# Ledger of designs, part 28: VHH binders against Uncharacterized protein AF_1724

Target 1, 305 residues: Uncharacterized protein AF_1724, of Archaeoglobus fulgidus (o28550)
Amino acid sequence: MEEKFRNCILGLAVGDALGMPVEGLSIENIRQLYGEVRDFLPSPYGDLNAGEWTDDTEQMVVLAESILETVYFDPENFAERLKRWFLETNSRRIGPSSTKAISNLMRGVHWTRAGVFSDTCGAAMRVAPIGLVYHFSLNLVERYAEISARVTHTGTAAIGGAVAVAVAIACNVLDFSDEEMLEEVLRRVEAYDNLLAEKIRYANEISDRDVEYAVEKLGNSISSLDVVPMAFYSYFAGKDFEESLIKAVNAGGDADSIAAICGAIKGAKGFAIPERWLEGLKDREFLEELATKLYELHMRIVKLT
Below, E stands for the ipSAE of ESMFold2; O stands for the ipSAE of OpenDDE; V2 stands for 0.75 times the mean of E and O plus 0.25 times the DockQ between their complexes.

## First folded at step 17 (VHH; framework vhh_nb_b201)

Design u4 (from m3 with I28T; at its last look DockQ between E and O 0.92; V2 from the best seeds 0.85)
Fold by ESMFold2, look of step 17:
Order: C-alpha cells, then sequence, then structure tokens
Structure u4 (fold): chain B 305 residues (1-305), chain A 119 residues (1-119)
C-alpha cells in the first residue's frame, strides 16, 4: 500500500514536469517541435529546467502538509497554508482562479466566501493527498475533496472534478477494478455536474481511440470539464504508466494538469514509474518522504478508528 | 501602478538592530499584501516576512521571533524591525507588493537596500 502512496505522489509530479514545457501548445505545435514528447524538457521561456514541476505539485504539497498537521482535513488550515505558500513561492505559473481566491483570502475574506465561481482545474490537480489518506471511507474522501475545492473554486465542474480525482485515487489504493472505480466516480460526480460525469464516461468509451480524437471530443483547456476527462482518457488508454503519461502530455493545452492527474491516478493503482523519469525529477527525495508521511498518517488514523 | 522605495539599510554588528521602511506610492490602497524578501550573493531571493491587507503576518522560520513586520495604512508604508541580527542576515532586502485586479496578478518590487551584519 505504501508503494501506491509513493507512486501517486511521484506520478503527479512526473506528469506535471513532463507537461510543463508544452503547456498551451496544440497537438500540431507539439508534433512540429518535438514529434512526440517522451521525456522531460526545459521550459521554452527559461523559467524552469527539465524535471521541474509547477503549481500543480506545489499546491498538492500544500494540501498534504495541511492534513499532516491537522490529521483530519481542516479548510481553515488549508486556506492559511495557501496564503503562506503564495507569499513564499517563486512560481510564475499559478492559475487565475487560485490567484483570485488567494487574493480574497489575503484581504480577509473567510474561506467559505473566498472561492471563485470558476470551473478551472486547480482543485482537481492538487487533491491526491485526500484520496490517499482517507481511502478507508469513500464518503469522507468525497466530502473532503468537495470542501478542499470550495476554498478556491465554487464551479460545479471544479468541485466535481476534485471529487472525481480523489475518489479514483482512493478506489485504486483499495484495488478496485477500473470498472468498479469508474462506477464510484460517476455515481458521485453526477450529484455535482452531469456534463462532467458524461464526459468522464465517454473518456472511458473512447479509450481505444488516439489522442487527437480524444482532444477533439473532450477538449484540453484549463477547465475541469476538459482536463479531468482527458486525464481519465489517458489513464484508460495506456497499458502502463509510461503509455498513459505520454498520451496525457501530448494532448497539449493544459498538459501539465492532464498529466499530473493521470500520473496520480495511475500511480495510485500501483503502476511502476519509469526510472529515467524518477532520476530526472526535481526534489524526488522530498516527494518520497512526503508520500511516506501521508502513508504513516493513514496508518495512524486507521489505528485510532 | 505602484512604486516602492526602501530605506533603513546599513552596516550593523551582530546582535544589533535595524529598521527597514518601504513606502508605497501610485495607483491605489488595494494591495493584497506587502512584504520583504532578501537575496545574498550567489543565492536565490528568499521570503522574509509579509503582512496582508486582511491583517495577517507571516515570517520565514529563519527570522521568526527576531523580526517584526508592521504597516502604517495611512502612509501605505510597511516596516521591518530586525533584532538580534546575525551575519547570515546579510543581504539586499527588497520590498514587494502583491496586487490582484480581477484575474490579473502583479508583483511590484523596490530597488533593494543593503543590510550588512558584521561579526
Amino acid sequence: as target 1 above (305 residues)
Amino acid sequence: QVQLQESGGGLVQAGGSLRLSCAASGSTFEIDAMGWYRQAPGKEREFVAAITSGGDTYYADSVKGRFTISRDNAKNTVYLQMNSLKPEDTAVYYCAAMYTEGYRYTEYWGQGTQVTVSS
């Protein structure tokens, strides 16, 4: 079980770092420049080196550190840590909805009101620690994922996307089949956003089609309505971690988020991450230690309940 | 637009104190946060302290208990009281202001003021 925690956290960071250099590019642009992205690349803007990750991984760490401190999810603690992170980070790649929500928090708006009515994927991309730690109760995973999303995002697809990703991760840690995991995800997501649930279902149905087809049908924008279904498509379409991540990255658009989410879900299933990606990953040991702490927290909670 | 001007840097012996000031001038009073960052030679710029418009204060672990940030809202000025200074506090100290308008985020930076702490 500890390996699944490790590969979920590392898989998220690997996906983030793989997608970072091609964020915003179309499939055609990626094809012209690289043919197919298969390894870490430096940012074309000079802000990040190969193997460095972005706010996806940083916010996941913020959420993880929050629950490591409070044991059970505390949205006030998470909001406080988001403010501190925003002040301390050197990152230039923070999403607009998260930025606005954190601005509201800094101005003294309570976390219950600070969130922005937006469907961007910032809540889904960071939610992995909730799916890992609380997998003993899918209902608790859903509730905590929803609340964690509301700190920054109030759009129904953003909240539903966070629920989808957290529940998928929890199911995979519990060794659900892909069919069982999808059923749990769809059942819960339908209560938040019907279109998102339909797109996730369709992502599975088209998993035998190529990435160009999937992007045409599902989209690759920063919206949870695009990113989350594309991450599920990539998860289903690849036979192993490497295939899934290459499909996710080469989708283009919000590639780092698509690949980060895909990597988290695939890693939670226990798929092995190619060693060449782990060797090139920034702060690998820190992320491994984080995963170990999350696993130990889960074990501590289970012993107390 | 916001313009920032730092003052108060200088040379001080270890264990001594300095008070930095940063005056903000320009567009508005609706800055999300103001803070201090520092950069030593050959190192990346690092967070020191910040105060949000909501009134919260934040400190890097390395300065907590020794430094105090405060704000005079009437003058739109922030201060950094630096006590029990150590040689490792030697750096150029930059004032920064963080501002969000709609979905546009902007950082404003001062020119920096040198703080040198001798043994």
Scores: ipSAE 0.751, ipTM 0.914, lowest interface PAE 1.2, mean pLDDT 93
Fold by OpenDDE, look of step 17:
Structure u4 (fold): chain B 305 residues (1-305), chain A 119 residues (1-119)
Amino acid sequence: as target 1 above (305 residues)
Amino acid sequence: QVQLQESGGGLVQAGGSLRLSCAASGSTFEIDAMGWYRQAPGKEREFVAAITSGGDTYYADSVKGRFTISRDNAKNTVYLQMNSLKPEDTAVYYCAAMYTEGYRYTEYWGQGTQVTVSS
């Protein structure tokens, strides 16, 4: 179980870092520029080096640290930490929805009203710690995923996306079969966004198709309606961690988020991460320690219940 | 165009104090936050302190208990009281103002003021 925590957290970061260089590019552009991306590359804009990760991993860390502080998820604490992170960070790859929400928070708007009506994937990309720590209750995972999403995003697909990813991670940690995991994810996501649920289902159905077909059908924009299904497609389409992530990254679009989510879900399943990626990953030791702390927290909670 | 004017920097001995000021002008929008950052030679710019329009304050761990950020809204000015200064605090200090218009986020920066702490 501890290894799944580790692989989930590292998998998220690896996916983020792998996708970072090709974020915003089409499949055709990626092929033209790189052929197939299989390893870390620096940002074409010069702001990040190979192996470095973006706001996806950063926000995941913020959420993880919030959880570690409060034991049970506290949206007030999370909102506070988001403000702090925003002020301290030198990275400005933050999505417009999250930025607006954080602006509202900084202006003193309560977290229950600070979230913006957006379906972008900011909540889904960061939610992994919730799926990990609280997997002892899928209902709790769903609840916390929803609440965490609402701090910044109030679109039904954004919320549903966070729920989908968190529940998938929890199910994987619990050693559910892929069928069982998908069933649980779909059942819960339908309560938030039916279109998202349908697309996730379809992602599994077309897992035998190539990435071009998947992007054509599912999309690869910054919307949760695209990112989350594409992540699930990549998860199902790959036989191992590496193949899944390569599919995710080379899908283009919001590649860092697609790959981050895919990596988190695949890692939680227990698939090994290629050592070459781990060796090149920024702050690997920090992330490993973070995963350990999350696992220890989980164990502490379970022992008390 | 928002302009930030810093003042109050200088040379001080270890254990001494300085008070930085930053006045913002040219804005027609509500500020999200104002803050101070610093950059030492050969190092990256780092967060020092910030105050949000909502009144919340934040400090880097390295300055907690020694530095205090405050704001005068009437003057659109942010202050950084720096006490118990250390040589490690030597840097160019930059004032920053954060604005959000709709979904557009903008940061404005001052020119910086040198703070030198001698041992």
Scores: ipSAE 0.898, ipTM 0.961, lowest interface PAE 0.4, mean pLDDT 96
ESMFold2 (binder alone), look of step 17: mean pLDDT 84; pTM 0.856

Design u5 (from m3 with D61E; at its last look DockQ between E and O 0.87; V2 from the best seeds 0.83)
Fold by ESMFold2, look of step 17:
Structure u5 (fold): chain B 305 residues (1-305), chain A 119 residues (1-119)
Amino acid sequence: as target 1 above (305 residues)
Amino acid sequence: QVQLQESGGGLVQAGGSLRLSCAASGSIFEIDAMGWYRQAPGKEREFVAAITSGGDTYYAESVKGRFTISRDNAKNTVYLQMNSLKPEDTAVYYCAAMYTEGYRYTEYWGQGTQVTVSS
């Protein structure tokens, strides 16, 4: 189980770092510039080196550290940590909805009102720690994922996307089959956003089609309505971690988020991450320690209750 | 559009104190936060301290307990009281203001003031 925690956290960061250099590019642009991205590349903008990750991983760390402190999810603590992170980070890649929500928080708006009506994927991309720590109760995973999303995002697809990802991770830690995991995800997501649920179902149905087809049907924008279904498509379409992540990255658009989410879900299932990607990953030991702490927290919670 | 002017830097011996000021002028908006960042030669710019418009203060671990940030809204000025200075605090100190309008985020930066702490 500890290995699944590690592979989820590392997988998220690997996906983020793989997608980072091609964020915003179309499939055709990626093909022209790189052929097929299979390994870490430096940012074409000069802001990040190969193997470095972005706000996807940073916000996941913020959420993880929040629950490590509070044991159970506390949105006030998470909101406080988001403000501190925003001020301290050297990151230049922070999503617009998160930025606006954190601005509201810094102006003293309570977390229950600070969130922005937006469907961007910022809530889904960071939610992995909730799915890991609280997997003993899918209902708790759902509730905490929803609340964590509302701190920054109030759009129904953004909230539903966070629920989808967290529940998928929890199911995979619990060794659900892909069919069982998908059923559980869809049942819960329908309560938040019907279109998102339909697109996640369709992502599974087209998992035998190539990435170009999937992008045409599901989209690759920063919207949770695109990113989350594309991450599920990539998860189902790849036979192992490597194949899924290569499909996710080469989807283009919000590639780092698609690949980060895909990597988290695939890692939670227990798929091994290629060693070449782990060797190149920035701050690998820190992320491994974070995963260990989350696992130890989970064990403490279930031991006490 | 917003102009920030730092002052108060200089040369001081280790253990000494300095007080930095940052005056804001120009088209003033409701700012999310104002803060101090520093950059030593050959190093990346790093966070030092910030104060949000909601009233919260934040400090880098390396300066916590030694530096104090404060704000005078009537003068549109932010201060950094720097006590127990160390040679490692030697850097150019920049004032920054963070502003968000809708979904557009803007950072305003001062020109910087040199702080040199001799052993």
Scores: ipSAE 0.736, ipTM 0.904, lowest interface PAE 1.2, mean pLDDT 94
Fold by OpenDDE, look of step 17:
Structure u5 (fold): chain B 305 residues (1-305), chain A 119 residues (1-119)
Amino acid sequence: as target 1 above (305 residues)
Amino acid sequence: QVQLQESGGGLVQAGGSLRLSCAASGSIFEIDAMGWYRQAPGKEREFVAAITSGGDTYYAESVKGRFTISRDNAKNTVYLQMNSLKPEDTAVYYCAAMYTEGYRYTEYWGQGTQVTVSS
């Protein structure tokens, strides 16, 4: 179980870092520029080096640290830490929805009203710690995922996306089969967004198709309606961690988020991350320690109950 | 739209104090936050302190307990009281204002003021 925590957290960061260089690019552009991306590359804009990760991992860390502080998820604490993070970070790859929500928070708007009506994937990309720590209750995972999403995003697909990813991670940690995981994810996501549920289902159905087909059918924009299904497609389409992430990254579009989510879910399943990626990953030790702390917290909660 | 002007920097002995001021001009009614950042030679710019329009304050761990950020709305000015200064605090200090209009985010920056703490 501890290894799954580790692989989930590191997998998220690896995916983020792998996708970072090709974020915003089409499949065609990726092919023209790089062929197939299989390793870390620096940002074409010069703002990040190879192996560095973006706001996806940063926000995941913020959520993780919030959970570590409060034991049970506290949206007030999370909102506060988001503001702090936003002020402290030098990175401005933050999505427009998150930016607006954080702006609202800075202006003193309560977290229950600060979230913006958006379906972008900011909530889904960061939600992994919730699926990990609280997997002892899928209902709790769902509830916390929803609440955490609402701090910044109030679109049904955004919330549903966060629920989908968190539940998938929890199921994987619980050693559910892929079929069982998908069934649980779909059942819960349908309560939020039917289209998202359908697309996730379809992502599994087309897992034998190539990435071009998947992007054509599912999309690869910053919307949770695209990012989350593409992540699930990549998860199902790859036989191991590496193949899944390569598919996710080379899908282009919101590649860092697609790959981050895919990496988180795949890692939680227990697939090994290639050592070459771990060696090149920014702050690997920090992330490993973070995963350990999350695991220890989980164990503490379970022992006390 | 917003101009920021820092003042109050200078040379001070270790253990001494300085008070930085940042005067904002222009349309500042919807500023999300104002803050101070610093950059030492050969280092990246780093966060020092910030105050949100909602009134919340934040500090870098390295300055907690020593620095205090405050604002005077009537004067459109943010202050950074720096006590117990250390040589490691030597840097150019920049005032920043964060502004969001709709989904558009903008940062405004001052020209910076030099703070030098001697041993």
Scores: ipSAE 0.897, ipTM 0.960, lowest interface PAE 0.5, mean pLDDT 95
ESMFold2 (binder alone), look of step 17: mean pLDDT 84; pTM 0.848

Design u6 (from m3 with A60R; at its last look DockQ between E and O 0.91; V2 from the best seeds 0.85)
Fold by ESMFold2, look of step 17:
Structure u6 (fold): chain B 305 residues (1-305), chain A 119 residues (1-119)
Amino acid sequence: as target 1 above (305 residues)
Amino acid sequence: QVQLQESGGGLVQAGGSLRLSCAASGSIFEIDAMGWYRQAPGKEREFVAAITSGGDTYYRDSVKGRFTISRDNAKNTVYLQMNSLKPEDTAVYYCAAMYTEGYRYTEYWGQGTQVTVSS
């Protein structure tokens, strides 16, 4: 079980770092520049080296450190840590909805009102620690994912996307089949956003089609309505971690988020991460330690309940 | 649209104190936060302290307990009281202001003021 925690956290960071250099590019642009992205690349803008990750991984760390401190999910603590992170980070790659929500928090708006009515994927991309730590109760995973999303996002697809990703991760840690996991995800997501649920279902139905077809049908924008279904498509379409992540990255658009989410879900299933990607990953040891701490927290909670 | 002017830097003996000031002027909208960042030669700029418009304060762990950030909203001025200074605090200190309008985020930076702490 500890290995699944490790591969979920590392898989998220690997996906983020793989997608980082091609964020915003179309499939055609990626094909012309690289053929197919299969390995870490430096940013074309010079701000990040090969193997470095972005706000997807940074915000996941913020959430993880929040629950490591409080044991239970505490939205006040998470909101405080988001403000501190925003002040400390050198990242310029922060989503607009998160930025506005954190601005509201800095101006003294309580976390119950600070969230922005937006469907961008910032809540879904960071939610993995909730799915890992609280997997002993899918209902708790759902509720904590929802609350964590509301700190920054109140759009129904944003909240539903966070629920989808957290529940998928929890199911995979529990060794659900892909069919069982999808059933749990769809059942819960329907209550938040019906279109998102339908797009996730369709992502599974078209998993035998190529990435160009999937992007045409599902989209690749920063919206949770695009990113989350594309991440599920990539998860289902690849037979192993490597194949899923290559599909996710080469989808283009918000490629780092698509691949980060796909990597988290695939890693939680227990698929092995190619060693060449782990060797090149920035701060690998820190991320492994984080995963171990999350696993130990889970074990502590289970012993007390 | 916002200009930031730092003052109060200088040379001080280890264990001493300095008080930095940062006055904001120009087209001042409601600012999310104002803060202090520092950069030593050959190193990346790093966070020191910030105060949000909501009144919360944040400190880098290494300065917590020694530095105090405060503000005077009437003068749009932020202060950093630095006590128990160490040679490791030697850097150029920059004032920053962070502003969001809708979904547009902007950072404003001062020119910096040198703080040198001798052993």
Scores: ipSAE 0.773, ipTM 0.921, lowest interface PAE 1.1, mean pLDDT 94
Fold by OpenDDE, look of step 17:
Formats: sequence, structure tokens, C-alpha cells
Structure u6 (fold): chain B 305 residues (1-305), chain A 119 residues (1-119)
Amino acid sequence: as target 1 above (305 residues)
Amino acid sequence: QVQLQESGGGLVQAGGSLRLSCAASGSIFEIDAMGWYRQAPGKEREFVAAITSGGDTYYRDSVKGRFTISRDNAKNTVYLQMNSLKPEDTAVYYCAAMYTEGYRYTEYWGQGTQVTVSS
């Protein structure tokens, strides 16, 4: 179980870092520039080095640290930490929805009203710690995923996306089969967004198709309606961690988020991360320690209940 | 558009104090936060302190208890009281304002003021 925590957190960061260089690019552009991306590359804009990760991982860390502080998820604490993070970070790859929500928070708007009506994937990309720590109750995972999403995003697909990813991670940690995991994810996501549920289902159905087909049918934009299904496609389409992430990254578009989510879900399943990626990953030790702390927190909660 | 003008920097001995001021001009009604950042030679710019329009304050850990950020809304000015200064605090200090209009985010920066703390 501890290993799954580790692989989930590291998998998310690895996916983020792998996708970072090709974020915003089409499949065609990626092929023209790189052929196939299989390893870390620096940002074409010069703002990040190879192996460095973006706001996806940063926000995941913020959520993780919030959970570590409060034991049970506290949206007030999370909102506060988001403001602090926003002020302290040098990264400006933050999505427009998250930026607006954080702006509202900075202006003193309560977290229950600060979220913007958006379906972008900011909530889904960061939600992994919730699926990990609270997997002892899928209902709690769903509840916390929803609440955490609403701090910044109030679109049904954004919320549903966060729920989908968190529940998938929890199921994987619980050693559910892929079929069981998918069933659980779909059942819960349908309560928020039927289109998202359908697309996630479809993602599994087309897992034997190539990435080009998947992007054509599912999309690869910053919307949760695209990012989350593509992440699930990549998860199902790959036989191991590496293959899944390669598919996710080379899908282009919101590649860092697609790959981050895929990496988190795949890692939670227990697939090994290639050592070459771990060696090149920024702050690997920090992330490992973070995963350990989350695991310890989980164990503490379960023992006390 | 917002313009920021810093003042109050200078040379001070270790243990001394300085008070930085940042005067904002222009349309500042929708400023989300104002803050101070600093950059030492050969180092990256780093966060020092900020105050949000909602009134919340944030500090870098290494300056907590020594630095205090405050705002005078009537003067559209943010202050950074720096006490118990250390040589490690030597840097160019920049005032920043974070502005959001709709979904457009903009950062405004001052020209910076040199703070030098001698041992």
C-alpha cells in the first residue's frame, strides 16, 4: 500500500514533467518537433528545465500539505494554502479558472463562493492525495473530491472529473480490478456529469485504438471533459506505466494534465515507474517523503477509527 | 494600468531597521494583492511578504517576526517594516501588485530598491 502511495505521487509528477514540454501542441506538431516524446525535455519557452513539473504537481502538493495539516480535509485551510502558494510560486502556468478563483479568495470572498463556473481540469489534476488518504471510504473520497473542486471550479464536469480521478485512485489502492474501478467511477461520476461518464466509458472501449483516434473522439483541450477521459484512455491503453504515459504525453493539448492524471491513477495501481524518469525528476526525495507522510496519515486515521 | 514606486531602501548595519514604501498609482480598485519580492545577486527572485485586498498577510518563513507588511488604503501605499535586518536580507526589493480583470491576470512591478545590510 505504501508503495502505491509513492507511485501515485511520483507518477503524477512524472506525468506532469513529461507532458510539460508539449503542452499546447498538436499531435502533428509533436511529431514534427520531437517524433515521439519518451523522456523529459525542457520547456520550449525556457521557463522550466527537463524533469521539472508545473502547477499540476504544485497544486497537488498544496492539497497534500493541507490534508497533512488538518487530517480530515478542510476546504478553508486548502483555500488559504492556495492563496499562499499563488503568492509564493514563480510559476505562472496556472489555469485561468484557478487564477480567477484565487483572485476571488484574495479579495476576501468565502471559498463557498470563490469558485468559478468552469469545467477546466484544475481540480482533477491535483486531487490524488484525497484518493490516497481517504480510500478507506469511497463515499468520503467522493465528498472530499467534490468539495476540493468547488473551492476553485464549480462546473459539473470539473467536479465530476475530480471525483473520477480520486475514486479511481482509491479503487486502485484497494486492489480493485480495472472493471470494478471503472464501474465505481462511472456510477459516481454520473451523479455529476453524464457526458463525462459516457466519455470515460468510451475511453475504455477504445483503449485498443491509437492515440490519434482517441484524441479525435475524446479531445485534448483543457476541459475536464477532454483531459479526464484521455487520461483514462491512456491508463487503459498502456500495458504498463511507461506505455500509458507515453500515450498520454504524445496526445498533446493539455498534455501535462492528461499525463499527470494518468500517472497518478497508474501509479496507484502499483505499476513501477521507469528509473530513468525518477532519476531526472525534480525534487524526487521531497515527493517521496510527501507520499510517506500521506501514507502515515492514512494509517493513523484508520487505526483510530 | 498600475504604476508602482518603491522607496526607503539603503544601507544599514546588521540588526538595524528599514521601512520600505510602495506607492501605487492608476486603477488599483481591483488589485488582488500587493507584496514584496527580493532578488540577491546570482539568486532567483523570491517572495518576501504580501497583503491581500481581503486583508490577509503572508510572510516568508525567514522573515517572520522581523518583517511586517501593512497597507494604507487612503494613500494607496504598502509598507514593509524590516527590523533586525541580517546580511542575508541584502537584495533588490521589488514591489508587486497582482491584478485580475475577468479572467485576465496581470502583474505589475516596481523598479526595485536596493537594501544592503552590512555585517
Scores: ipSAE 0.899, ipTM 0.961, lowest interface PAE 0.5, mean pLDDT 96
ESMFold2 (binder alone), look of step 17: mean pLDDT 85; pTM 0.857

## First folded at step 18 (VHH; framework vhh_nb_b201)

Design v1 (from u2 with D30E; at its last look DockQ between E and O 0.80; V2 from the best seeds 0.82)
Fold by ESMFold2, look of step 18:
Structure v1 (fold): chain B 305 residues (1-305), chain A 119 residues (1-119)
Amino acid sequence: as target 1 above (305 residues)
Amino acid sequence: QVQLQESGGGLVQAGGSLRLSCAASGYISESDAMGWYRQAPGKEREFVAAITSGGDTYYADSVKGRFTISRDNAKNTVYLQMNSLKPEDTAVYYCAAMYTEGYRYTEYWGQGTQVTVSS
């Protein structure tokens, strides 16, 4: 089980770093510039080196460290840590919805009101620690994923996307089949956003089609309505971690988030991450230690209950 | 456009105190946060302290308990009281102001003031 925690956290960071250089590019732009992205590349803007990740992984770390401190999820602690992170980080790849929500928090708006009505994927991209730590109760995973999303996002697809990703990760740690995991995800997501649930179902149905077709049908914008279904498509379409991540990255658009989410879900299933990607990943040992701490927290919680 | 002007830097012996000031041309009451950052030779700029418009304060671990940030909205000024100074606090200190208007986020920075702590 510990390996699943490890591969979920590392898989998220690998996906983030793989997608980082091609964020915002169309499939055609990626094809013209690179052919097919299969390895880490430096940012074309000079802000990040090959193997470096972005705010997706940073916010996942913020959520993880909040849970490690409070044991059970505490949205006020998470909100405080988001403010501190925003003030301390040198990263400026932070999405506009997250930035506005954190601005509200800094102005003293309570976390129940600070979130922005937006469906961007910021809540879904960071939620992995909730799916890992609380997998002993899918209802708790769902509840905590929803609350964590509301700190920054109030859009129904943003909240439903966070629920989808956290539940998928929890199901995969529990060794659900893909069909069982999808059923559990859809059942819960439908209560938040019917269109998102329909697109996730369709992502599975078209998993035998190529990535160009999937992007045409599902989209690749920063919206949770695009990112989350594309991550599920990539998860279902690849036979292993490598194939899924290559499909996710080469979808373009919000590629780092699509690939980060896909990597988290695939890693939680226990698929092995190619060693060449682990060798090139920035702060690999820090992320491995984080995963170990989350696993130990889970074990502590289960022992107490 | 907001202009920031730091003052109060200088040379001080280890264990001593300094008070930095940052005067702003725009209303700091309308900012998300005001902060202090520092950069020592050969190092990246690092966070020191911030005060949010909601009234919360944040400090880097290396200065917690020794430094205090405050603001005076009427004088449109933010302060950093630096006590128990150590040679490793030697750096150029920058004032920053952070504003969000709708979805537009903007940072303003001062030109910096040198703080040198002698052994």
Scores: ipSAE 0.760, ipTM 0.922, lowest interface PAE 1.2, mean pLDDT 94
Fold by OpenDDE, look of step 18:
Structure v1 (fold): chain B 305 residues (1-305), chain A 119 residues (1-119)
Amino acid sequence: as target 1 above (305 residues)
Amino acid sequence: QVQLQESGGGLVQAGGSLRLSCAASGYISESDAMGWYRQAPGKEREFVAAITSGGDTYYADSVKGRFTISRDNAKNTVYLQMNSLKPEDTAVYYCAAMYTEGYRYTEYWGQGTQVTVSS
């Protein structure tokens, strides 16, 4: 179980870092520029080096640290930490919805009203710690995923996306089959957004198709309606961690988020991350320690219940 | 559109105090936050302190308990009171103002003021 925590956290970061260089590019552009991306590359804009990760991993860390502080999820604490993070970070790859929400928070708007009516994937990309720590209760995972999403995003697909990812991670940690995991995810996501549920289902159905087809049918924009299904496609389409992430990254668009989510879900399943990616990953030791702390917190909670 | 001017830097002995000021001018809407950052030679710029329009204050761990950020809205000025200064606090200190209009986010930066703490 501890290894799954590790692989989930590292998998998310690896996916983020792998996708970072090709964020915003089409499949065609990726092919023209790189052929196929299989390893870390620097940002074409010069702001990040190879192996460095973006706001996806950063916000995941913020959420993780919030949970570590409060034991049970506290949206007020999380909101405060988001503001702090925003002020402290040098990265400005933050999504527009999250930026607006955090701006509202900075202006003194309560977290219950600060969220933006948006379906962008900011909540889904960061939610992994909730799926990990609270997997002892899928209902709790769903509830915390929803609440955490609403701090910044209030769109039904944004919330549903966070729920989908968190529940998938929890199911994987619990050693559910892929079929069982998907059933659980779909059942819960349908309560928030039917279109998202349908697209996630379809993502599994077309897992035997190539990435071009998947992007054509599912999309690869910053919307949770695109990012989350594409992440699930990548998860199902790949036979191992590497193949899934390669598919996710080379899908283009919001590639860092697609790959981050895919990496988190695949890691939680227990698939091994290639050593070459781990060796090149920024702050690997920090992330490993973070995963350990999350695991220890989980164990602490379970022992007390 | 917005110009930031820092002042108050200089040379001080370890254990001493300085007070930095940053005055905003130009076409200014209310900022979401104003803050101070610093950059030492050979190091990356790092967060020092910030104050939000909502009145919340944040500090880097390295300066917590020693530095205090405040603002005067009437003067469009943010202050950084630095007490118990250490040699490791030596850096160029930059003022920043953060604005959000709709979904457009903009940062403005001052030119910086040198702070040198001698041992």
Scores: ipSAE 0.889, ipTM 0.958, lowest interface PAE 0.5, mean pLDDT 95
ESMFold2 (binder alone), look of step 18: mean pLDDT 85; pTM 0.868

